# Designs tried in a protein design chat: miniprotein binders against q9h3h3. Part 141

Target 1, 235 residues: q9h3h3
Amino acid sequence: EDGFTAEHLAAEAMAADMDPWLVFDARTTPATELDAWLAKYPPSQVTRYGDPGSPNSEPVGWIAVYGQGYSPNSGDVQGLQAAWEALQTSGRPITPGTLRQLAITHHVLSGKWLMHLAPGFKLDHAWAGIARAVVEGQLQVAKVSPRAKEGGRQVICVYTDDFTDRLGVLEADSAIRAAGIKCLLTYKPDVYTYLGIYRANRWHLCPTLYESRFQLGGSARGSRVLDRANNVELT
Short names: E, the ipSAE of ESMFold2; O, the ipSAE of OpenDDE; V2, 0.75 times the mean of E and O plus 0.25 times the DockQ between their complexes.

## First folded at step 9 (miniprotein)

Design RB17 (at its last look DockQ between E and O 0.62; V2 from the best seeds 0.48)
Fold by OpenDDE base, look of step 10:
Structure RB17 (fold): chain B 235 residues (1-235), chain A 85 residues (1-85)
Amino acid sequence: as target 1 above (235 residues)
Amino acid sequence: DREELIRRFMELVRELLELLYRAREALKRGDLETAERLIREALEKLEEAARIAEELGDPKLLLIVRWLVKLAEMLLEEVERLKRE
């Protein structure tokens, strides 16, 4: 990975939001159909641009599962961006607290746990576990990136409604771990994506709020969650 | 037609991502001339994408353009840095 990989992947992810999605919506589709849908569209085989021999013939931006309690709310992204530009010109200090306040003011509160996995059985198995947790109501919504032409890692995103709700963020981590996921997780607010807060940003802000590491035994959650801004363990 | 503009925009975005990827690969090889050429080509396409996004007034499209501009600028700054070494 070079110093631009994260930014490039972010740009690709944003562009992918505009392409068609493969969606399983638990609000309208019986849970009994999930296994057949997962078998039809394994993430490791679904291709970004509908390559010959893939399950999809057309471009796919994301594969997603919506839970029963899913309610899309993007907030005032335009107002957020305008306020962010005004703040940068003001010369005022920019802190994690500043970003949090901007997010609250403009109701841009969504965030996501991120996991990166190589294409293959492990990815498809992880996705199946997450999808089931969403359909069963343990998680609200998740998406996974399709296979890129160049290969590389695919990303699973598990969303929470409010990154400022620490308990909700921790509950999602617990549900992910209960689904059998053992890899490293990072939590990123969507506001950070909208404002271009990435690695090595000029404000020296950490682009992720939380990190979750799997722990064998002892903890009911099966993980240790670190608050990266304060360098404090939350579990 | 709005749908046509969106389709054209998405085509441009795909081309831009490819150009920027190739520029990154050129940088890894130390081919600064090729990297700069590809970045400049991307910047030209970004002008068209920006015009379409502005015409549509879609905040998501504008956000994509802004992100791609940022990536292109970062790559150009890296080329310039490496040329000074």
Scores: ipSAE 0.362, ipTM 0.784, lowest interface PAE 1.4, mean pLDDT 89
Fold by ESMFold2, look of step 10:
Structure RB17 (fold): chain B 235 residues (1-235), chain A 85 residues (1-85)
Amino acid sequence: as target 1 above (235 residues)
Amino acid sequence: DREELIRRFMELVRELLELLYRAREALKRGDLETAERLIREALEKLEEAARIAEELGDPKLLLIVRWLVKLAEMLLEEVERLKRE
């Protein structure tokens, strides 16, 4: 809750990116093997550091599924980071528009829908639905955090390739809802992650671009999606 | 070997996060001497982590190191502030 605690948790998340990942890669693995893989590595039982009795004996940073059409493209991350450092030294104002422009200039356009779930059947079921949507081609790539030692909520991230492509982001929301997911979703462009900008940041930037709330009588997708930057409902 | 360097780096990061957490807990209870010792140990490990990150040239590793330095600096500033109180 305090500034140090928030920054410490952010650093732990960055470390997870660099530990080994458990990956189902549809580009090289038959789709018929997905259900066995999901049963072997339920996210509620895969532990961050390989506890005894876990399906994993070594650290796992993330559990991921890559779709058959997934083509990784991080853009010019090094150029982005260099420009960011120069901007901070310049003394010029840093605004949400600044981040958008940096992301566009350096082609760092990916982003992700996030959902937070407690360990257990609901998490494993939601992950399985997302993983199937990825393998079937409705989504391109997703990951889920492993179980932490403290047993807190876990996160599923569903990626899109261009946060400036509103239609593509909304289509991903629809695919997530079609998989039966009804919890709150928030959308964060990857530019914030690559620059180390989290919720408790010096510039008071808001990393959440969109929110999606499920409603039965809403849009064709069953979602109410708000654009947090402009405070405008998109659906 | 790159794999060995990455493993060593990740071990250092895990240890650093623990040291900095314990230093913060020591500050909460007013134990400045323990906090300073833990921060000093963290700074030594940070120097090694920084050398590895620079040798590998990976922007993600450099970002993690920068973040850990930020955490250590926050704690050192807190220690100095509390000593004047």
Scores: ipSAE 0.505, ipTM 0.863, lowest interface PAE 1.3, mean pLDDT 87
Fold by ESMFold2-Fast, scan of step 9:
Structure RB17 (fold): chain B 235 residues (1-235), chain A 85 residues (1-85)
Amino acid sequence: as target 1 above (235 residues)
Amino acid sequence: DREELIRRFMELVRELLELLYRAREALKRGDLETAERLIREALEKLEEAARIAEELGDPKLLLIVRWLVKLAEMLLEEVERLKRE
């Protein structure tokens, strides 16, 4: 069973959120310093726990770039989690609709476009493009995971304020594509992450709300976006 | 010393995640002796982590402790199932 694997990944994500972050904060740092910061902290070289030879000597949970207009709002995550436990004991059906209702009630509305890339040049190049888009104001905030002890793919997360705002989610996708990103993107509301609902779960929920695939020719948008919950093409 | 307690807590969380992962890998190989030893070590560290989280009263720390407890319980349930085979 991969129930343990999903819950363990959730716990690892929570630990990463609590460990120190390496942050370029465009609200307080001149944009002209970004290129030097990116050269100092390429995500393929920054290690999760400060391995010898890496740019960091201490643990790093995330490498992040905050846009000039970024205003963090996580909502009431504690209330969300209490309501989730109550829902599980109520006998009420657990559906995407009930999770959406919990998220709205507790103002846990953020979500993110995810891209998974192997450590190396392509990851560092993709992150640099995303970071520049954030600092230039086309995106609000983004983060990338450091290199894991055991290796494996790293993830770039590009956040939007409100997963129920479909137009805002699509605008973020467009900005990611404009930054030169061509890999598969999936969009996940943070409510699923805070509740520990990953790909394999006992409620058969798909935590991925949208999927974006790059279109090489002819498409006016540059990508095809699918609403996975309703199996409807949005672009 | 709030900073020191948080640092100690995160060290425990790091060790706990590694111990629980290794215990699960041992169970997948049918190595119950190793799994039980690793789970016992994890439970001791989990008690220390829980005490720190309760002392600080930080909802984020309390939440990850609950998650680590859940992981340990899942492994203990799997140990008992395998023992019955």
Scores: ipSAE 0.688, ipTM 0.920, lowest interface PAE 0.9, mean pLDDT 88
ESMFold2 (binder alone), look of step 10: mean pLDDT 86; pTM 0.816

Design RB18
Fold by ESMFold2-Fast, scan of step 9:
Formats: structure tokens, C-alpha cells, sequence
Structure RB18 (fold): chain B 235 residues (1-235), chain A 85 residues (1-85)
């Protein structure tokens, strides 16, 4: 994400969402088929636009695994965008609280734990662990970016239904850690993604709500979770 | 044909992201002539993308166009700033 503007990141994210996805859908596909699917589509080898030698011949925006109980609800994104434009025009302060209220009003409540990993076997191994946790019911849904033409790290996103439900967010973190993930995790509500809140945003907002760091011998959860906006340790 | 227009729109978005990325890389190395040329090419494709988004009336397509317009404008402003140095 280094060297790109928030506008570029927002446009890329929306384009990826609209391009075809490679999906393992546990609602309609037996769990026994997951390992073969993971072997066919390792994220380090799936390219964004179907480069020669990749397992895909067409563009792929995301590689995703849907859990058995997955029921998507994106809320009123159109209403959110209109309200955001009005807010910016109004001159009112733009704060985490204002964005939270906007999200609640328009029912745009989903959010995600993010992990960024370099292309390679460690990324593929981490994704396989997350995918198995989704299919086994410990996580609801996850996706991983394909390998970009420009290179750089890929991202695994693990979703929760409601970013205001702190317990649900922490339960997802625990399940990610139980799947063997030890890297830094950050939690971003989808409202921030839709509104283009990235690292170098105009409003100087922290682009994530929580961060999780792996700890050996500590809490029973295996991680320390910090509320970044309020600088409060949750675990 | 809605599906054909969406496919054409996504092809334009792919080309636009590539052109604007290359323009940004040209700016980083001080190649203002290449950056401006690439931005101008992007503006032509943006016109077509905007027409498709407006014809379909899809809020998602309109929003992508808005982000790409802001990006192109920011890059063009940076070219103009560097020309004055």
C-alpha cells in the first residue's frame, strides 16, 4: 500500500470486488473437496489478471471461502455514500464516532481482520489454515487477494458481521490464532473501506480499529488485542 | 446489453488503473512528459467509463469513476506543480 494514494486504493478495491471471484462455498460444496480446491488455487500463484502460467486464465478479484452459515448483508452502501458526501459538504468534524454513527444508520456493519503476507508458501499455508477454520465453522467467511502485477504483499481478510460487536470481533481473533496465525492482525470496518479511509487519509483517522499481536505464554487467547482509537488494551 | 457494458467498463477500469500507476511511477522518477501523456490517455478512457456508468446508473460504477477522476486530477496537479520547480 506504500506509494499509492487513498483514491488509487479505493478504486482498486472496488474493481477487485466487481471482478470474478474464485469461491469455495461450504453452503453447497462438501468439506471433503476443500483440500483439492486449495491445491488448485494457491493464492501465491493465482494472478490478478490471468497471467501465463497461473491457474486462472481470466481476471480474479478475490479468492474466497464461504462458511456453511454465511449470509451476506452489506447494508445500504448507496445511502452511506450519499450521507458521506453530505457530511463532507456540511463542514462537520469527521471523527471515528461520526463514521460509526453513519455505519449504524445505514446498516453497514461488517468488518474484517487483515493480515498482509508476501507471496509464497507461508501465505499459502496461512490461507489454507483460515479456509479450513471457515469450512469447520470457527470463522464465517474469508478472502485473500490474488498476486498483483506490480508485486507486493497479499492480504487475507477474515470477516465478522458487526464491527460494533466487540465480543464477536475478539472471537474471530481467537479463531484466527487457533488456526496457527502468528503475524500482526489489524481490524478494519467495511465502512472505512467504502469511504476510502486508508493509511494516508485526509482526516488523519487511524485506518483500523483494533490490532492483535501474537503472544507466547500469555492470555489464554494467545494474543493481545488493542483498541487503537481509544488506546485501551482489550485482552 | 447490460452485461456487455459492464464487461467493457471493467476493461476500461483495468486499463485506467494501469495507466495511472505507470503515470505515478513516471512522476517518481521525474519523467514529467511520460506522466502527462499517460494521464491524458487515462482522461480519454475515463470519459468512456463515465458514459457507461451514467447509462447504467449503477452507484458502484459511478463511485469507481469518481475515485479514478480524483486520482487523475491529483496526478495532473502534481505534474503541474513539478513543472513550476
Amino acid sequence: as target 1 above (235 residues)
Amino acid sequence: DREELIRRFMELVRELLELLYRAREALKRGDLETAERLIREALEKLEEAARIAEELGDPKLLLIVRWLVKLAEALLEEVERLKRE
Scores: ipSAE 0.558, ipTM 0.846, lowest interface PAE 1.6, mean pLDDT 87

Design RB2
Fold by ESMFold2-Fast, scan of step 9:
Structure RB2 (fold): chain B 235 residues (1-235), chain A 85 residues (1-85)
Amino acid sequence: as target 1 above (235 residues)
Amino acid sequence: DREELIRRFMELVRELLELLYRAREALKRGDLETAERLIREALEKLEEAARIAEELGDPKLLIIVRWLVKLAELLLEEVERLKRE
């Protein structure tokens, strides 16, 4: 059931955010320690709820790397949730535009580039590349999901401060490509995550704003970025 | 103790997500008896989780409880639909 899957994913995501995180914080930890940390906590081996024989004995919600200049700004999530409930009760149409306005009003502006990879060497290699780009200052912050009990793909999330800032979103894409990443990327604003907008949601909204595809022998960018809702290539 | 309540709450959320997922899988294969048992167990744990969320008054906990309530409602609707067949 599509409705069940979207809401189950939303509940799982909130639970992961609340469980402990494994963090490499470049604001307080020397960059020289990153390689050892990456070797200790490869995302293909870190388990969601802890297992004997994995790097963790306790639950881990996310594995994250914070850049030296990272300054978290979650906005007014409580106000956003209250406004969302009021919007649903009002009977007013729920559209990308109304969600964008809701996000701006409550300063919930962050968003993220997502890449989904199967557990294994390629995932660990991609994560190491992203983590180094964060520590070196080309990206602000990133996280990767631990291995789930049910299996399946894991997700790497690369954050930007403001989803309404197209240049900033495109700069992050370029930095991801420069780190050697060639897989499909999609961009999701955190407001959609907080409000439970996933694929096959009950409002039939596209759960991502942008899509990035790697281009062999292309321009200096290394990718083609599309506005998914309007089907327009971005500059 | 707030920290102990949060730990218990997170344990309940983990168990609830697993129970609700298993109940949905049982419904997909037409196993009403298993689905009803799992849903009943989930509802008991959901009551405990809701009480903890209300006691702590934390908006994040209350939101998760609302998601879990919606999941249980969707499963109960499907059980009733299948019973009418």
Scores: ipSAE 0.531, ipTM 0.832, lowest interface PAE 1.7, mean pLDDT 87

Design RB20
Fold by ESMFold2-Fast, scan of step 9:
Structure RB20 (fold): chain B 235 residues (1-235), chain A 85 residues (1-85)
Amino acid sequence: as target 1 above (235 residues)
Amino acid sequence: DREELIRRFIELVRELLELLYRAREALKRGDLETAERLIREALEKLEEAARIAEELGDPKLLLIVRWLVKLAELLLEEVERLKRE
């Protein structure tokens, strides 16, 4: 919870983005090659900084699958950062609504469903399911962290283009559930990453906008989704 | 060369994260001399990283530098706090 830990985690996440990625790009690679690629690079075995005993000898920041329709758009990150500095100086309240307005103004709209799993068979199986859903067109893009030197949970990130589009966010959740995923999911907008919501709760903001819990009770959607910012159940 | 600058930047970021982590560990055990030395080393590498990020003009690299600067600032604040005890 201290400020240093939040800032250090933010910096480590950024460093991972800069290191090489292992990518299956469905825009240029036949879907028939996915199974071999998944067998070659199971996320439980790919190491963050490489070693002779793993599939990689060099550092890997992320393992990713790009869908056929994937078109990256990060928006105006520079404008967002400048506006954020001005907002902090202004003394205006910093709330989820204020951050949402900044994101919309600067077109920084992407976000992601997150799931955290321990290294092992269940992680690799979950990733394979997500990767197939991306290649088949039910999801747009996803990535999974490599195994850290210290161990610990790994994260699968499933992206959507627009966190303000509730239907799109819910459709992604449904596709994740259809892939057999039953663990807790939380949804984070990328604007929070760029603005450093990883800080030590100075603004007391919940870093997630949505939460999804698997429901055994025969719901057609397979999950309950809660809007954390507005405290409203969506499903 | 752009590719060499990116490679150097990545190396600097890894070194910076290690130095800043070690500096924090030194502060936790009250070793101000070691912490200050490590922070000083980090500040030199931060200056180099900032120059590369500016030259490349990549918003993501500039953002990483800002996060590393904040880490160094937090450690310097803690050094000053401990000196007042």
Scores: ipSAE 0.114, ipTM 0.564, lowest interface PAE 4.3, mean pLDDT 84

Design RB21
Fold by ESMFold2-Fast, scan of step 9:
Structure RB21 (fold): chain B 235 residues (1-235), chain A 85 residues (1-85)
Amino acid sequence: as target 1 above (235 residues)
Amino acid sequence: DREELIRRFQELVRELLELLYRAREALKRGDLETAERLIREALEKLEEAARIAEELGDPKLLLIVRWLVKLAELLLEEVERLKRE
């Protein structure tokens, strides 16, 4: 691949972030209202640009649930971008280690477990489970993409505060599994999203750090987690 | 006002992503005429989007404009490469 697909995915993600979000905010809304909200805005029916017949008349970038203790911290994204431009111009090698250092220096530490599902019942059911886990305090924050006008899979993102805190990342995986999720999960630090590290990126980096597969009767947590870059089991 | 500028910016970004994607698809099939037309239309909309982002001074809007500029640059590089064929 060239670099266009990765750059295009990066631009689309940024456009979604800036468009309006449908949010259930447990910091200000009683948990008893969640089921009605989920019924009103099933992700398989909410359209990206507000098609006739969908629950939304206006564009929706993301459908999100904020936990009661959620405290957003994006870090210094502007400083990260300036440092990234300098790194690219310097001729210094672009590696997972150098990106990790940029992220730490600029406090861009959040990351997310990703699951990709086709529009339909399984997506809506998975999202409902994740949303309930967030509102009940087992997870901090999650969002799901609306249905694209051209179709394709939708993504559920479950966030953690610090991608360098391996224990916290694994704890989130356990909570996702406890919510009944059995599909493949991959973990991506937000620094990669901000810098446009997607599949077929020009630096040939793996776009995710970890992979989680459901394992019935295996580990105490119900999953096997792999460090993708080092090919090491983390169970 | 600010709210109207944000709505206009969002509309421009949507149109830009579609135009640039279509231009890339045209280049994949060797349709330089269509690609160049779509890129030209995208560049005009990019100028408007950049002006709005600068007026609003929002770092996130400025950042998305930078990504859209990179997309246009990649397409222009591909057009030049194909023309040298």
Scores: ipSAE 0.362, ipTM 0.753, lowest interface PAE 2.7, mean pLDDT 86

Design RB22
Fold by ESMFold2-Fast, scan of step 9:
Structure RB22 (fold): chain B 235 residues (1-235), chain A 85 residues (1-85)
Amino acid sequence: as target 1 above (235 residues)
Amino acid sequence: DREELIRRFMELVKELLELLYRAREALKRGDLETAERLIREALEKLEEAARIAEELGDPKLLLIVRWLVKLAELLLEEVERLKRE
């Protein structure tokens, strides 16, 4: 039963990746055009499958901002999937360490900080802050989900190149906080997404590697980061 | 041609996700007849989606099909469980 939710979320996520994206690409577009683009496509108003009342008439999988230095690398997803199927039939335990090994072997290293917000002003404001940080070079790339037909919260994803690079993950968190973001953040490697590992998974794995909570006045960093896998506070 | 096949594939994926979700909702209500009909429709569309994914050889399309097949299998297992009770 939990397995149905995990597979459904995996299929929906991949479908969103395959549908058209609305992209502000700072590699080819001047930063001065960002404000107009953000006003044209506020995430709370862009609908997943299009609606006459929204900015889009066609399906939109994601709304994204690419930084000037962005260079996409998805790794060997096909090899990862084959290895995952072999692992499931091998009798080897399925643990965070085993998944990390598969990700490294197949170069599927990217990961993301996630924030979930209800549709509305606060979502649009948070996205604008993140988009500016990307265009100004403090973050590499980010995307936000469109509004779902059934409603519910939307997600902003802020990517890092390598989930095994703890310093890089922490630097991204700092940049998110510097952009004015104060909500809870959780970090998930893309390997978990490709393998369909969400909260309700049959292996009872925690898909979240790190958790970041906003911290007032306590440190220059602006947040407390917990390593969820090892239950250790990093800040 | 490739672009047209991808568009058809995405239309099928959208329909499949809706059909499988509705089938699960029917099972939660104990409506086995509706669930079985929706699952049957889904299996026919899955066969078409699988053919397109195989023709294009795209790992991402093959992965989506694999997940959709798993969703259908989980629902069929639940149908059989409920029929035995």
Scores: ipSAE 0.333, ipTM 0.722, lowest interface PAE 2.7, mean pLDDT 85

Design RB23
Fold by ESMFold2-Fast, scan of step 9:
Structure RB23 (fold): chain B 235 residues (1-235), chain A 85 residues (1-85)
Amino acid sequence: as target 1 above (235 residues)
Amino acid sequence: DREELIRRFMELVYELLELLYRAREALKRGDLETAERLIREALEKLEEAARIAEELGDPKLLLIVRWLVKLAELLLEEVERLKRE
């Protein structure tokens, strides 16, 4: 309730983004090199702050795979921050709708499907599947967190260019399922990450927009997707 | 040198995250002396981090400083609350 956890998570996330990344870039590296790279940097063994006994001696913020068509676009983060401060000072209500409009105005449109897994074989296997889907062109870009000092679950993030493009978000979900992923997925727009919207945020917003659950029983999609912001079932 | 300033800034951020977390844990167990010492150390490092972020003008560095300032403010409010008991 004091907001400490949300602000601490926000600061940690930005710090990770600023530390060095281990990247397999399909725009410049042959796809045949992927398996060796995955074997060299399994996410369950790469440490957040470095360890002589791990694959890295220096801090690593993220382990990422860039697809052949990847073109990074963060939008106008400075303008977004200024507008966010103005909104908070104005006393106007802070809702998913107002944040969506800020994101559109400032072109901060990217978002990501999140999956949280414990360190180990299942995490490394899931990451390998996602990485291959990216290199094969079924997904655009993905990253996975390194292992934290205190332990805990690691996160795989699978990005889409535009969180307002519902079809694109659903297509990414389908590609994740086609890669063999069966765990719970949640979708978070990057605008929420930049504004520090995590669990226990002071505005009581759900920190994710969509939820995907593995579908048993013959669904062609392989999943059921719920729009949490509007309380609408999409599949 | 920009790269050297960013490297120093990140070192300060790691130290600040750890100090503020430890201060919060001290407050949870009622150890006001330890909490105040850790918060004091954090405030000194936060001043340095803020100067670097302002010098570089990078919006992401400024945003990290904003969140770290908010964490320190929350801890100072809790210290004041506990002292009134």
Scores: ipSAE 0.240, ipTM 0.674, lowest interface PAE 3.3, mean pLDDT 85

Design RB24
Fold by ESMFold2-Fast, scan of step 9:
Structure RB24 (fold): chain B 235 residues (1-235), chain A 85 residues (1-85)
Amino acid sequence: as target 1 above (235 residues)
Amino acid sequence: DREELIRRFMELVWELLELLYRAREALKRGDLETAERLIREALEKLEEAARIAEELGDPKLLLIVRWLVKLAELLLEEVERLKRE
């Protein structure tokens, strides 16, 4: 019902992407420097706009770790935006299938596993585990939001190259679990982020494709993954 | 030159997001005078931000402007609705 919230979240997310990032780039930085970098920039203490007393003096949009083999491919985002405006004007139904088709056509294929955690030691510990997995090569790239002005939960994003590749998405989930992460995870394709598909979107679309819950078994099995759109278990 | 324009653009974006948020909060309280003042300030900054985005021709900056324009339009529609009551 309230389109203002979705549009505001989209504008804020794009602004965060444009602000400076604090990056540990394993392609050019020795892995031995990671622990010092994590200690210098814990996400619970890095503030979005460089508040007094934080490790940062200027705005920070994201704190990120790039893996040694990381090679970004953003696709044709401009073409995607043009097609999206045309779709909205056409009166055609806007569905998950239509958005998937737009993403494939414009090569906007990346997506991410999301975990939302309150600021504090648990967030910092989870981020450190993910960052180490990226630097060690089990994951390709990850980022975490800085602390917002009004507080609230922060998000860790762990990226995969192709949201239509279920095996790759599930392999990333397994690597996250192997890093010691036990909280709820949801998976969102970047096409949804670019098009402003957030909670309370006007098309009533589920903003994520998959959900992963930690599973403790006698054999220490990793997790159960659910296809949220169809309510079908994949594992 | 380009770097200074991007810096100015981002300063405007931070100010715009805050102004529009505060305007929406004022409307929720029924404070039309405050909301209209904040929206007017936002529209002035939005004009400057749009000019910079167009000058740079950067798709990401243009996309940010598009969402900020939509936010302002939604607030102006709500102001007009409340005035008619």
Scores: ipSAE 0.122, ipTM 0.606, lowest interface PAE 4.6, mean pLDDT 84

Design RB25
Fold by ESMFold2-Fast, scan of step 9:
Structure RB25 (fold): chain B 235 residues (1-235), chain A 85 residues (1-85)
Amino acid sequence: as target 1 above (235 residues)
Amino acid sequence: DREELIRRFMELVRELIELLYRAREALKRGDLETAERLIREALEKLEEAARIAEELGDPKLLLIVRWLVKLAELLLEEVERLKRE
């Protein structure tokens, strides 16, 4: 049954990416307008498929904030998909290393820190903190899922340009913590998302590369980061 | 035209995701007849979605269709496996 969850999540993620996004774009919009935009579109109230009682009447795939210096680069996703099919039919082992090499070859390098929160004040507050950090330049880009079903968790994604750049990944973690975020964070490269690598994947791969836990008053960083694949603490 | 085809495609995708989700839930309950019926309904809508994606030639739309086809195939395979219990 594990494979069904991964395939379903992949299809759902692709559909969300294709539906309209609500975007605060700091490249074209003054930072002074952010607070009003956040008040208009709290993620706990924006519905996935639209509702007359919500801020949106039409479907919304994602709510996003683009930083002033944000320059999107998705890489060659089409070439990645073709290479993935070839890999699966080749009999060559499917490992984190082979997926990493596939991503590098096709320049699909972006990745994201993920946090999952129930709809409500804590989600909206966390998103506002992240959004302000993006607009102020401490983070590059972030998005949050709309409310799909009552009781279901929503996800905030904070992106970095290159998942192979460990220092850049750690800098993003520090910025998230500086924004007041205290919940568990996990880091996932976008190549895993494009290839359908989720918790219940049929290849039994760990779906995330890093894990960050809040540390109160202990370390100067405010968190400890674990390399999940090697079970090694990085901070 | 193009905008209308994209809207129709996304409406089909939402219906497909819901149908395949319900089919998977039926499989979890052991209700093979309901699962198979829902998958068959999904395959019919998937054929329409595939036609639109092919006509528009958009790689993202084609990728969505590919993921939904894979999901439907996995669910059909599971229905056949459970029937042999």
Scores: ipSAE 0.256, ipTM 0.663, lowest interface PAE 3.6, mean pLDDT 85

